# VHH binders against Salicylate/benzoate carboxyl methyltransferase (BSMT1), part 5

Target 1, 379 residues: Salicylate/benzoate carboxyl methyltransferase (BSMT1), of Arabidopsis thaliana (Mouse-ear cress) (q6xmi3)
Amino acid sequence: MDPRFINTIPSLRYDDDKCDDEYAFVKALCMSGGDGANSYSANSRLQKKVLSMAKPVLVRNTEEMMMNLDFPTYIKVAELGCSSGQNSFLAIFEIINTINVLCQHVNKNSPEIDCCLNDLPENDFNTTFKFVPFFNKELMITNKSSCFVYGAPGSFYSRLFSRNSLHLIHSSYALHWLSKVPEKLENNKGNLYITSSSPQSAYKAYLNQFQKDFTMFLRLRSEEIVSNGRMVLTFIGRNTLNDPLYRDCCHFWTLLSNSLRDLVFEGLVSESKLDAFNMPFYDPNVQELKEVIQKEGSFEINELESHGFDLGHYYEEDDFEAGRNEANGIRAVSEPMLIAHFGEEIIDTLFDKYAYHVTQHANCRNKTTVSLVVSLTKK

## First folded at step 5 (VHH; framework vhh_5c3l_4)

Design s31 (from f4 with K98R)
Fold by ESMFold2-Fast, scan of step 5:
Structure s31 (fold): chain B 379 residues (1-379), chain A 125 residues (1-125)
Amino acid sequence: as target 1 above (379 residues)
Amino acid sequence: QVQLQESGGGLVQPGGSLRLSCAASGFTFSSYAMSWVRQAPGKGLEVVSAISGSGGSTYYADSVKGRFTISRDNAKNTLYLQMNSLKPEDTAVYYCARGPEYSSSWYKLGEFDYRGPGTQVTVSS
């Protein structure tokens, strides 16, 4: 769908097992998904898991932002790559709750809060806006508060907000999506992304594009955020510094490539079309994030955390359902690009094969994945 | 050679104020998180407050939030702690400590590698 959406890996499992099913989280998640009477999906569970991992960093930075800005009476928050529906509000709820709890503790009036939801113009903002009354009911129950919600359609690789207007910026699992497919990938034939068989030139092309994109992102956000404002970003990342071709738990792109190769063998996709298809994706490591942030220079790094996860189907015991759920997640983020390049006719068959490959390669579902959480203060 | 030297401690009455200073040398001061750590009689070390290298981020223990303010002057290589509304429970030896350059745990006790000799703060009638 939208390459700026939060990227969902349905099989993510965190070792720390911090199942903090607080009332507000449970309600927000129970309103996600649309399959069957229960309406709860693996994708919503993943978003909760990712936010739970980043929550301590997000809470601390929200509190420090309020204190360092001397408890302003107005706060403007941006959620970048917000997606649609209930998932757009998970981090925003935690931010508002943190502000209100802190203000009560220090006997200050809670600020008026503007929440700006950003995604590409094709995002279903109408469904998200229809959810606002339900979200405000949730806030009234838990915090005796409400917020004002605005849409900011556009790429976060462009200006989105007026100068010095934002106090807090949050983005989760969005910045691994590049502004475009890197150039000079002609020698990475048959691969949708970086693999062990990729040439070093493919790694250099992807790294160069990530460096350009992330530098641009930081520069643009530096113009829009107030001094002492905070930014909390979560990436799909990797731990490896010495082997740039090693990709922790990015097997989903390898499985998609294998599924497309099956369609080439069956005569449904041409080899030349497969060779021309590359994902606009990059999973940075800690050093690469530090280097870009320090070189751009507008932000101080407060915290930079690496979180390992067991990539397992903790949600599903049935291998067939586990494969279907992973296929549905990858389909959600890749389908528009796949239709544009290969045509609509192959999509259902492609993801049937993808689900099958997940069931046949159980070891891929038990590999560790890495998430990076970085918090920044505007100098 | 890292050197940290605290000053400004003393005896104050409950409700009073003190300002602690720490002079740092032997490293690039602006690149390191800094903290104030205290030890009350018969108790363990407690991180009171911490500040990032640029001064853009701060941490405060719940026991001192709203009463203490940490700050730094990178041009003078000096760390400060402004202590207001002092309570008898604030009685402790206060240490200046050097934290990491970059770490997710930059304000936690285990991240500090150097500490000054400490300055005594006594809050009593």
Scores: ipSAE 0.000, ipTM 0.131, lowest interface PAE 21.0, mean pLDDT 78

Design s32 (from f4 with G99S)
Fold by ESMFold2-Fast, scan of step 5:
Formats: C-alpha cells, sequence, structure tokens
Structure s32 (fold): chain B 379 residues (1-379), chain A 125 residues (1-125)
C-alpha cells in the first residue's frame, strides 16, 4: 500500500472537530498527516508495537479475569506508567473492547469501568485529561459504553490505590526503570549503564536494585488488587542467561554516553559530572523475573514469554529520520533526569548529537529489541 | 480468520448509480474503521472513502466527494458504498479494507492491514 494515501487521511478526532481552536488541540494529540516526526509520534509507534506483541496475553487475561470474578458490574483498571496523550489509552481501549465483546457474547451487561492512570506527578496529565471527552465519545459510539478516568500521581514503588480495589493492572515498558540509581557504581566510571567493559560488581549492583524494586512493586500491588485479579507487565529485557554483561538493548545508553562525551570534549559538560551520571535502568531476563515473582509469593505466573521484534524505524526510514525518531524517544524518557543533573541548556545539543550517532551506527540500524511479557494472578 | 467479500459491482452508464456491499467476518466489525479503496487500470491504489467503527466519522477523496456515500450496518457486519453520478474515471476494481488490529481504529482512518478480493465497476456507454 502506498504510504502517501494512508498519511493523508485525517485522524478520527480531527474529522469530528474541525473548528480552529479544537483543530489545534486535536492535531497535537493525533499527529495529523502533515506532522509526523516528534517524540510523541515515535513513542506511539513503539507503544503500538509493544501492545501488538502483548495483546494476545492481555486479551486472554482480561477475559479470564471477567469469568473468574463472575462478571462484576464494576471494574477498576490501573495503567501504571501511563505516559501522556493518546498513548495512555492504547491498552485501555483494548481492555474495554475485550470486556464488552465478552459480555455481549455471554449475554451479560457490560460493567462500569474506572480507569486509573498512573505516572509520576511531573508527567503531563493535563494533556491526557483533555483527551478524555474524545475517548469517551468514541467509546460510547463504538462500544456503547464509557469509562471514568482518574489520575493516580506517584511512584509505583509506593502505595497508589486502596486495599483490594483493583481488578486488572497493566504496565508496559515502565518497570525497567529503577526507583533509584544503584549504590556501589564507583568502578563503572564513564559508563551510564552496564557494558561489556563494566566490572561484575556493576552488574550485581544493578541486579540487586532491580530485585529490591520489583519485590516492592509486587508487595504493593498485592495489597491493592483483589483475589483472582490479573496483572500484565511488559519489560524491556534480554535473552542472555550465561553472560550478564552482554545486553540486547544496551546501545540506547552507549549512544547517550558517547553524545555526552562529545559535550565534554566541547567544554559544555564537565568530566566529573559525566562520571557521576548513571541510568536507573535494568533489563531483566526470564529467569530473574521468575525468581523474584516466586520468592515474593503473592502471585502465580500464568504466562512468562520472551519476544523479539524489530523497532522498524531503523530499517524503513531515512537514516536522518530514524536517528531523530530514536533521539526523540530517548529524550522523552530521560530528559527530566538529564536536566536535573546537567542543566537545561545542553539538552537540544545533546539530542542532536544522539540523533547523529544513531544515524552513523550500522549495528543500531538492524537491532532487534527483546521484550518480556508476564501475566500474573493474585492468590 | 479475517474475511472480506465485496459485491454489487458491474457495468453502468455515465451518470448512473451503483451500491457496493462488503460482508465481513472473523473479527469484531464495529471495533474497526473500514475503507473503500480502488485501483483503476494502470494506476496505483486510491483510498476513496473511510468510515470509523461507530459510523460517526467519514472521509471522502476529493474525486468522489458529494457523489459517494459510505455507510455501515454493524448488526449485519456489512459495509456499503453508494455511488451516484458515476463518471468513466470511476472505472476501477473496488476493494473493501479493514484498519489494522493493533492501531486502535478510533484515531486512524484509511490505514488498513487486510482487503477483500475486489469487485469490478465499469462506467461506459
Amino acid sequence: as target 1 above (379 residues)
Amino acid sequence: QVQLQESGGGLVQPGGSLRLSCAASGFTFSSYAMSWVRQAPGKGLEVVSAISGSGGSTYYADSVKGRFTISRDNAKNTLYLQMNSLKPEDTAVYYCAKSPEYSSSWYKLGEFDYRGPGTQVTVSS
């Protein structure tokens, strides 16, 4: 199919609301056919690919939850690490659609659904909340149902919801972010994360922090979710079991490190500030996830799968556009941390260099991303 | 498995009318945007019309605006295209097309992952 024809089609919300003020708002959320390469657009592409991979697991667990809870008249869903804009609603739409289709098939009334969107207080909840009327209008006419949307600002490494209130928890590409930078990284100077040159002690520090954080996450969610409630989690992960320093996705942080080193060379960043900066990130493998879940003990594992997929933009786009798209994606997730440590003034220059480094590295253009999908039932 | 089957094509004189139908199965019809796409002899694919899953929003190419009307009956899993004031340049194979499963059809029209085998429309006198 020629992409020109698809890219000229207006978004559904743009077609519904064509007044001057409404058009500007809708265009910012929908990425209309004239504007296509920014951090939101790149993040939407990635989130859709991740959802497509996880969708069969999400659909099955949503259906089984409804059946095992005997078709409750009220459902409370949490989207943890929801991001902003329409990306917050991608998995929620699939969940609501699955519930409505199942209820219709078994001749039951659809439940009232509360959708709780969680992210840190610094995330742009206002843009997401402004989208809620458009989402509910489409949901009403498509599924003859609506949902009530609430914000739950705060870290998911803290309590977020009242006891025994949640029926379904979803989180996609959020739990690889640690609560804090691990301790004892002094021997990993010059590296933002684990690399092949890192000491074994750096790997152990990151693993230890991940184990603590994921254990805490599971304990907190176990208090908030009802018995027989479901949780579906997707991680950036790795397939490597034997060599803990070999990573399937480490290029993200290596390219950022190289870009920061360029700024040190140009006198815009001090060497000591670069040496002090470490990413609060961890890419687990299947065995590491399984061990934490089983040791914490509140959940049974229904499915735990490893999936590889191509990011697509490395292969399909002009090299410059591919570099800019990845830079925009990494900027979206790292910018607050970078501003806090290095200051605001370097950010635009940093991500121009990042985009250039992506464009010049052939090993990044053909990279396959590894994702881990786990589904859990509360005991 | 997704299946789309068009019908209602045929030979018609300039200025005449035809109504195309598309029977859909293998997916929840009301959850997906649908499109009519055509291919004239020796030309590429053109999206002529699209409709949201609910039927609340529609799109028309400039070449057919004011002459064609897209509609759907979600109870019957059927998509329609009412074609009025037909012109020789409307001669094409018309395909029924489904929006991608994972794209959430409520914010994208004309993006599609599957199309039917097509039905021939010939406008001549």
Scores: ipSAE 0.000, ipTM 0.114, lowest interface PAE 20.5, mean pLDDT 77

Design s33 (from f4 with G99E)
Fold by ESMFold2-Fast, scan of step 5:
Structure s33 (fold): chain B 379 residues (1-379), chain A 125 residues (1-125)
Amino acid sequence: as target 1 above (379 residues)
Amino acid sequence: QVQLQESGGGLVQPGGSLRLSCAASGFTFSSYAMSWVRQAPGKGLEVVSAISGSGGSTYYADSVKGRFTISRDNAKNTLYLQMNSLKPEDTAVYYCAKEPEYSSSWYKLGEFDYRGPGTQVTVSS
């Protein structure tokens, strides 16, 4: 006999101010940083780099999905955290191309393909929808095929699709963003994220929030995907197994924290404002991903790979140019959240300081970013 | 297995006070937000108060603000609700509730997967 009962009640928020800040950050994920050509090109470059790293895993799993489902006449694909415009179609193009090439090689008719693009309701779906005719024109030229595109607005920490409807799910560089800032960070004052000076309680708070979020994500996707359907997920991650406070890719949050601390020293930011600012971010390792997936239990792991890659900053010979390039990238990701918390007036000065810190830390400029690619089959 | 046991309810006159307790077991108590939820006769469930895992953040329904105080003792795995200036409208069964095992995200914090058997509070002259 199970003593537990499921209860539905009106939405409850433990801290209204923090819920407003969390919502502002979640909304910022749709925008992927500030306005302008530089922000767009930085996002495009990063997304293409990440996709190129994950491409072999994505291609293999797409092919195996088609073979194991015995070449269905209809395929429904979901892109989770799709962003907007042309970038929404990078992985979708690769998936469709893989299906069509495989079908041609085995002398089967290509399926009809529905592509569901998911992001938060505030995402610019109108720009994405306006791009669909151009995308289909390109598909007809390259693949002699087309697809049908649908929007699925909402958080992927909620149900998005009808039961047993999806065949392939893809998400790239979205799941390292948490649903909310973890509780119990009061002992991590002055740090935006986990650093070598953070208490173990901060690591445990972030890990606990990631475990909850990723478990919920897997459970929700398990209801929406068909048996033998595939999911390919890419995370910003880390290789460290024994020292939870050592971070391969989080030097950028440490440098941002140091830059904000400089503004506190100069009297431009209050210490209490810095202490209240925490990133809803988590860079898991291979073991942490495996443990969540195995415990949730709906999926078998096909591949779980760690890839090192450079963000390109160390290719600049001019330290000032390298610092500016990294500052522009981090600004694109974090600016809306920073403006919401600190106000617009500090932003230019903040990223000038950030660029300076990059030039002073040669070891950070040459650090390899770790990306984790996992592919899953629905049981 | 998760177990929640409420106590401290009873009959009290208007203007009186009661302190409710909830003993928790079967999970890492300090890692989960906890709530007090009530159900008046013929009414639906109402979230009265909630407290974060550390105790650093609290929530109160407008109907109880300034009268009720939620607290927790993580060393004893116990949740408390101090109820002052009780009104007949506070008559209800009071339940102790745990945050869901999986991420609720901020907009799902009002959904609970566990609650105890409840304790009856009756405010009557």
Scores: ipSAE 0.000, ipTM 0.112, lowest interface PAE 20.1, mean pLDDT 77

Design s34 (from f4 with G99A)
Fold by ESMFold2-Fast, scan of step 5:
Structure s34 (fold): chain B 379 residues (1-379), chain A 125 residues (1-125)
Amino acid sequence: as target 1 above (379 residues)
Amino acid sequence: QVQLQESGGGLVQPGGSLRLSCAASGFTFSSYAMSWVRQAPGKGLEVVSAISGSGGSTYYADSVKGRFTISRDNAKNTLYLQMNSLKPEDTAVYYCAKAPEYSSSWYKLGEFDYRGPGTQVTVSS
């Protein structure tokens, strides 16, 4: 491995406190080895909801790609931010099934399919690879076909694939995670993310970091994807254009901030530690996505769609159970970052408080969250 | 002031071919997905084919796949539909339609913010 490989990422900076933030982020983005049924259940539920919403767009783009490339005998598919275990294969199964059904319908031979699973190097690729024989067995039963699977470890804010090699790229609920915590958040003390009480400078800092990261992502993918290749991306987003501090779906971070503030009041967390903690997260709106894509210029937008749906557990009748279920979900995605910054000792108490805060906002549990699905064609 | 004007319709025998054209003005043509929508006698509107602003992506209804080809010339602000192997079931008024800029569902009926006056296609022996 050449150490220069990592140092080629244009927007990445290294210093002592940023190294701690980056390490925490890497561990949070990578699926840690799993603590059993609860972490798997939460991740599976969220991924199934997101895929169900994006499935019609994914199926159509897969069909159009095959038709517009005149049914190639080989295709290479990338799943970016794939996570681990069987959840890595949910979108890939739909893609392969779509291709095989289409080829059967038009009396063409199915292509050989390479499936590239991408996540950070700390991701549990070994568990995912152990699942490949079971996945191929299911494909043989349902489609009389198989695929070739390999890993592409690394940040998708760096080059991952050889030039002009990919036909289809899919990413689901990964691109809302930034490469790093934005600079210039000193005036957003006590807030883990943007809230109605945040200064405009916090919004501008997060927007600037998102613009840099998404521009870099598009530039890098443009080098790796073939002309007329397709990309389908799903974001946690927002519908609001008029007030950039209003967030449709970011109560998660507000409730987490409130829970941490309770621990400061109880003397279990220092105020300075809370003030230093910020989420490397951004929920774009439709206009912000359009502006980055148009300015970068390598891709045509085919579809850009906004969906309201529930990421919480408001289908539970018991408010206390609903609070615990939501706490478990947020814990699954944030626990490694929280342990790295605050230590392991506070985690159980923190999420007990989080569950309680969810019950206090029970009348807001029926609010929909916003997801943005965009499909792109390489020019 | 968006304007769309179709031409090229007419009477043709089954198995024949026609090429429809749509002249567009009043907007930046290359920034908008375009579609051909038809209405058969006594039936509702059906999306026949659609094409992205650059021409890199196309959609075809199952009823016309393999027979119709959509294309565009962004330098001439013109949309085309090449119709081959025409069937009596293809008899309809064909409308040129414009999607909103970067429409999320540019190939679906109801996403079009403007359509032309239409051109009649009649397939009969």
Scores: ipSAE 0.000, ipTM 0.160, lowest interface PAE 19.6, mean pLDDT 78

Design s35 (from f4 with P100S)
Fold by ESMFold2-Fast, scan of step 5:
Structure s35 (fold): chain B 379 residues (1-379), chain A 125 residues (1-125)
Amino acid sequence: as target 1 above (379 residues)
Amino acid sequence: QVQLQESGGGLVQPGGSLRLSCAASGFTFSSYAMSWVRQAPGKGLEVVSAISGSGGSTYYADSVKGRFTISRDNAKNTLYLQMNSLKPEDTAVYYCAKGSEYSSSWYKLGEFDYRGPGTQVTVSS
């Protein structure tokens, strides 16, 4: 007989045997802050689902990093594209908890941990920094530890950190944003992104831009991360290799396009303005990620997983409330770009239209989104 | 369906070297951490070395650090343990073990859900 080995080191969960206090703390991270309860609820739900999918990979790589580096007394963690407020701390909490639990189990002292939060300079770092004392207070209660938090404003398509300084890099739902809108999209008029009506040239333009951007990202992170350091990245992605125009997330940009077309029909937006607007976005598949990583060559792939998940709404939300929550989520990620191109005066009306389209087209609202989770080791 | 078969064990003198191999089948080898676990006479199981699915991370027990090297060939579905500077206290049955799909830590004994039949290593004069 081959007996099973049942005794497993526990990892942190939203609900586990550690007790109600730790679960309450994780809940508090997702409930506090944000502009408007509906917008906050939608963003919190998405971030929780993304973290839930990536958590096993993140925990395993954090543990392997500590083991492989022989339990350093200091580690530096980077959260790239950290967003604002409490959501910036979800993955950081999991990382710190994993390190402290691991160190306790192997009878080693916990390291000092520096956490660097990265986003563009326009990100609301002040709101995030105001949350740090609360985060450290809760971390002291749950883990008997604290961390040091720093801001690193700038594009992750540029150098952000000193050479060989980072031990762990995490990025969640940030790398789908391109450095710029691809060239050669003139034949993709009326579409904000790739759709079934898009020409193959649009797919090739987006793929080419993604390959350039992700290659640059890997090269830059390779200079900043120590040898045997780890990187865990989560992408909005797709499962289909055979149909390059199939997109699991296409409904987000299709509904936004439809909402903008309503404003063109009402005379509030010109057709030429709509035709000139393209999203700097790309949803890769597993093979596209592997090819870029292998060709760039600085990192070894540890794990690459594809996960489907339902973007759903809360069970207790009515259709109107659910439509508003989805609209607020898309607004949160697209509003600055929309204001820059169309002006601020259309934004409220646009997202009222968007909420209506979500409510009207329940099939699009209940569509499964694909996430790709990749973990990498620096060679 | 999971099968693990060790080979390369035997009698060796103190200070000698030995290389163990483990042929794996019935699962996607490159997706799972693998380990070498030993049981000395009258003792419990001990993880002496472990390796991640990609081979990018390794673990060694303090008792074997600097002497043993774990490696894997994912194209051949084979795990290896190179044992140098062998000591009498290394005498044990050595088992190849497969990591669990529910693992939260790949180097601990509780993380392995299958093991092979084992190969005997005896270090004596």
Scores: ipSAE 0.000, ipTM 0.127, lowest interface PAE 21.7, mean pLDDT 77

Design s36 (from f4 with P100E)
Fold by ESMFold2-Fast, scan of step 5:
Parts: sequence; C-alpha cells; structure tokens
Structure s36 (fold): chain B 379 residues (1-379), chain A 125 residues (1-125)
Amino acid sequence: as target 1 above (379 residues)
Amino acid sequence: QVQLQESGGGLVQPGGSLRLSCAASGFTFSSYAMSWVRQAPGKGLEVVSAISGSGGSTYYADSVKGRFTISRDNAKNTLYLQMNSLKPEDTAVYYCAKGEEYSSSWYKLGEFDYRGPGTQVTVSS
C-alpha cells in the first residue's frame, strides 16, 4: 500500500524581484509557514492541529448543509487560501468523507463533488495538482469515490466564483492577512505590528482595515454561495476584550522587528527604512468578528469558538532547531516584502538573527496562540 | 524536474587551477542559495563554498579561503567555482547542490535538498 502522498515536491517560488511594496505583499500573501521539505513537515503538523480543533464544526456544518439542501446531486466546495502541497487536501478529505458517510447512512447516492482550491495567482498550484491522482486513489480506497479538483486563482478580496454556485466554503489561517497595510501608522514607528507600546491609533487603523476587508470578503462570498450554504472560517485571533494592545501570538513580528533593529545597529539597515515597514496582519477577537458579520448581514452565525493553541513552532528538543523552524516559516511569508523594502543582501543575516532571537525567547510567556472558529449559514 | 549538471573537473598538477560549472534547470535559480560540496576518498561531505540567491553573500570553508571563488550567473542559470593554487588535499568529487528554500542558515547548518551527479577533481603529479 502506497501512502496517499508519497513524495514531497520542493516548492518553487517566483524569481526574486526588486518590485514595489504592493507587488511583494501580493506574493507574500500566498505563503504561510512554507519552505521545501521543512515547511511541508512543519505545516503538516500545524494543519493537523488546526483541523482537529475545527473538525467537529466542519463535520456538523457539512452534514447540516447536505440535509437542509435535500441531498443535492452536485456539490461545489471552495478552499480559500489553500497554499501548496498535501495540506490543502486535509479539510477537503474531511468534507468528502463526511458527505459520503452521511449519504450511505441515509441510503442516498453521493453527489458529484467539485473542489475549488483558491489562492493568489503566484501560488504554486502545480505542486498541489500533482497530489490529485494520489488523493483520488485514497478516496477510492476509503470512500469508493473521487472528486474533481480545480484551481481558482485570485484574491478572496475580489469575486472568485459565479453567482449562487458554492455550497460549502472553508478557509483556515488565511483571513488574518489584510488586503493592504493600514493607513495612518505614522505614530507606530519602529513596530512592524501592534505591541504594548503602540498608540491606540495604530490599533484603530488595523481594526478599521480588518473591518473593511472582512466586510468585503463576506459581501463577495454572499453573492457566490447558495442560500443555506455553509462557511467555516478559522483565524489566528486573540481573547483580549479590554486591552486591545495585548497580543498573545504577535511575538512573530516583534522578533522580526528586533532582528531588523540589530541590522540598524550594525549599519546594514537605516532607521527610516525600519520605521516605514508594517505587516498587513490582524488578529481579531470574538466580538470583532461578530460585529462585522452582523453588520454585513448576509450570514447567520451558527458557532463561534475560541481555542487556546500552541502554534507548533517548538518542533524539536533543541532550542536552536526550534528557532530555525520558526525563522523558516516567517521567512516564507515575509521574504518577498523584506527584499522589496530592504534589499536581498540583508535577508540571510536577518533570519539568522531571527532564529537566534527565537531561541532567546523560547521560554517566553504567551507563546500559546488563540484560534477562532466561526461557522456561518447564508440567509 | 530539478536538474544539476557539473562540468570542468579533471586531472591537474599541484598549484594549478580549474573552473567548475554547474548548469541548473527545473527551478527558479535566483531564489535559491547554491553550494559546492565535495567528498574526498574515504571521507564525509564537506561544504567548500556557498552563495546566496542574489550573489550578495558568500561562504568559504577555512580550507579553501583565498584560493577558491564562488560566483553565479542568474541569467544563464549557472553556478561557478574558480579553484586556484590547488593542493593534493583538494582531490575529491565536487557536487553542485541546491539549498533549501528559505533556510535560516543557508551555508553552515542547513542541509541541501538536491545535488548533481558530481565531477571528479584529481590533484596529482
């Protein structure tokens, strides 16, 4: 018996580019925690943990969708921000398995299932598509069925699918990435993101951008999803309500800032260049998600859960290896933006410093992240 | 899909010079650090030199500093190693190696994820 996904295919990225910040940002949005074999292994562990947390919600919503639509003969599923490789198929497998088991239990024929994998055009869809034959072989063994897999390149902050065509939408750890860096961050100098030293105006700028982006996302998905269709979304988030500057997971950006400050001290990066660089990222809380969803108005909230979660950056017993793994992940999502802004000559030294800073903060309090899982029904 | 093909090896006398070339295909060459790794008879692999994707940063093992020069031509997808003042101790099979994408330590503590078939360099009378 061959394993479903026997080979790890090296991820190929586009050529290094001295483009403007917006182009570098667009390229980076395709990537979260990814480099070759190391990113595949680390991302596999993380995605399994995230899916395990979200699985009961995903299963329940898939079953309810099928029942409420009276067992359609055709289902179209979208995985938004799918990244590359095997992990794109973990949630898809769970959805298909849930549908097939339910149909068998109620003595109905399983539908034909179209699975649309979405990410930005720069994403390596070809690496993902190479797994489709192996995935269908596994489905045939496990469920006596197969699915049809399509690519849907484009930003999920734009229209992606024809009107009233989708039945189920899933997205995991993608919606915390903003469409752009917020405006009015002049008072947050030296910080790549929100920290305890940030002014309230920085928090409000990030919140405002998140509200605009998530509202746009919901509006666009509402046009593409059928009535009584379901959406399950997982965010990197926070539990803080009363202190919006307190962040559990955002040491990623603080350590990157510290590493860049080391380069400023060494004369390799100007202070003004550091001050001009900000991450297009936001970690919402439950109330912020609820307010946007209710105000946009197209969806009913079925479930909204918060889970404390180790993001899994400690993969090795050796602190150095743990730091290296985290540096590789942050490099994957930030390198194109960093090259565009600072030049490529600093990158290797920057991430060597980042790995070192991770080792120094391995015992730091608040290394646990918060994940938010929300499930929605189209009205 | 990834292919690396070394050339330029051969027999040379002590004090002589050789230039190795490596033709790369099947990946975005400029996005990956590249290295020259050698294996002498009965010994393990040694990274002799490495170069970042842009060519802006280089590494040399202490055994070859001042004698070897690594370079790359990203327009031609080609890696080079200029070897001067060769010693009998430089006798080895030389491999062109692709680094891991986004390695935090592309030259010292990273492992290469692909290497070519190698080219023999023999330094003898």
Scores: ipSAE 0.000, ipTM 0.104, lowest interface PAE 22.2, mean pLDDT 76

Design s37 (from f4 with P100T)
Fold by ESMFold2-Fast, scan of step 5:
Structure s37 (fold): chain B 379 residues (1-379), chain A 125 residues (1-125)
Amino acid sequence: as target 1 above (379 residues)
Amino acid sequence: QVQLQESGGGLVQPGGSLRLSCAASGFTFSSYAMSWVRQAPGKGLEVVSAISGSGGSTYYADSVKGRFTISRDNAKNTLYLQMNSLKPEDTAVYYCAKGTEYSSSWYKLGEFDYRGPGTQVTVSS
């Protein structure tokens, strides 16, 4: 039992303001499960910020879904790319709370809610499932309700759910990951992703892979979601429309590339290994999302919003500590791929170099990350 | 300066129809959810119908579902309520109401910032 988590529960009972109680619960989720490095706390703060930007869209679409489906007695929700631990439940809490608050306001009985958590089979579902009793206890306190939680291990680039079974799909910061590394990237030598020095052919290869993957994703979800069901998706994205090589968030992969180049110069990584490593990542813009969605044709766009936020709010004032925190965050996301390609013996040295490069980058303007939030209705 | 002005109320026989209109000004109409709220003699306010800013989603109270249709024309800054198969129980003052821009519960009566002066609907033979 985490004392921080326990100590937040009594405060939720004292406040008659429902929104304040919900904020306290979300704060408790972000404070719980802090095993390991300070990077876990930083990652939880980032997930909370990303959800805060998408929350109005998520809440509105949840309410509209309930109303347009005429207040079903049963709702099935999917969280795609759920991650592990307490973070898996941030959006789920908002969805359940929205449904219960809406039903109370219109004097309808709340539905039974099935929550399906999806990630790759390697995800730590056991840690997430161990959190379910605590999550349901908090739901009972705040909403006088509970949910049923299921795991759906597998790639969301494959079928995951039975036909016409889902009412609401949510995914946050997952769909910018591609199903595979694009073909024809040998001419993007020494770069892990698109940079200002990349050839136009690298941009075209990444865009083509994103278009194939996102089209497949939409087609698969269209089979699994009911008509008038809703989907809310948040991407790491970009605002650039005219210069395809300019990226608002490219520093993540540029700094990692620079760190790997340092290891090549030190003889710890071969040049051929670096040249062969490419990140299966794509940061779309609004127009690229709109074109794929309209061309695939199964969904109508309700909302498509671009949000920027300053990463400086999440890092220490000490540049060295800030560098370590960002390095730990990128390590958490990329480490399995890096170990598979380069071996585990370079990882600590690599992220020491990454932290140093972040420190050098920290004084440059444009620390803003762009997020794209899109909400869709199944036709 | 927000202004809402209802029109189209009147006396109608049971089974008849009326169309209410609400002219809105002083705010970006398409950015806000809108609703029709009514108050019958001696009763409290109830939300009859609501519509999202884009018009893509609607809500209807059980008492009017299948009989009333809410719609909006964002180009004309006008909200409508088409009322069919009217019953004596529908007799009330009908108010046009504006939601808040960032309301997470735009169907909740307490989330409406402004209401018009209302228009009387009387259903009697």
Scores: ipSAE 0.000, ipTM 0.135, lowest interface PAE 21.2, mean pLDDT 77

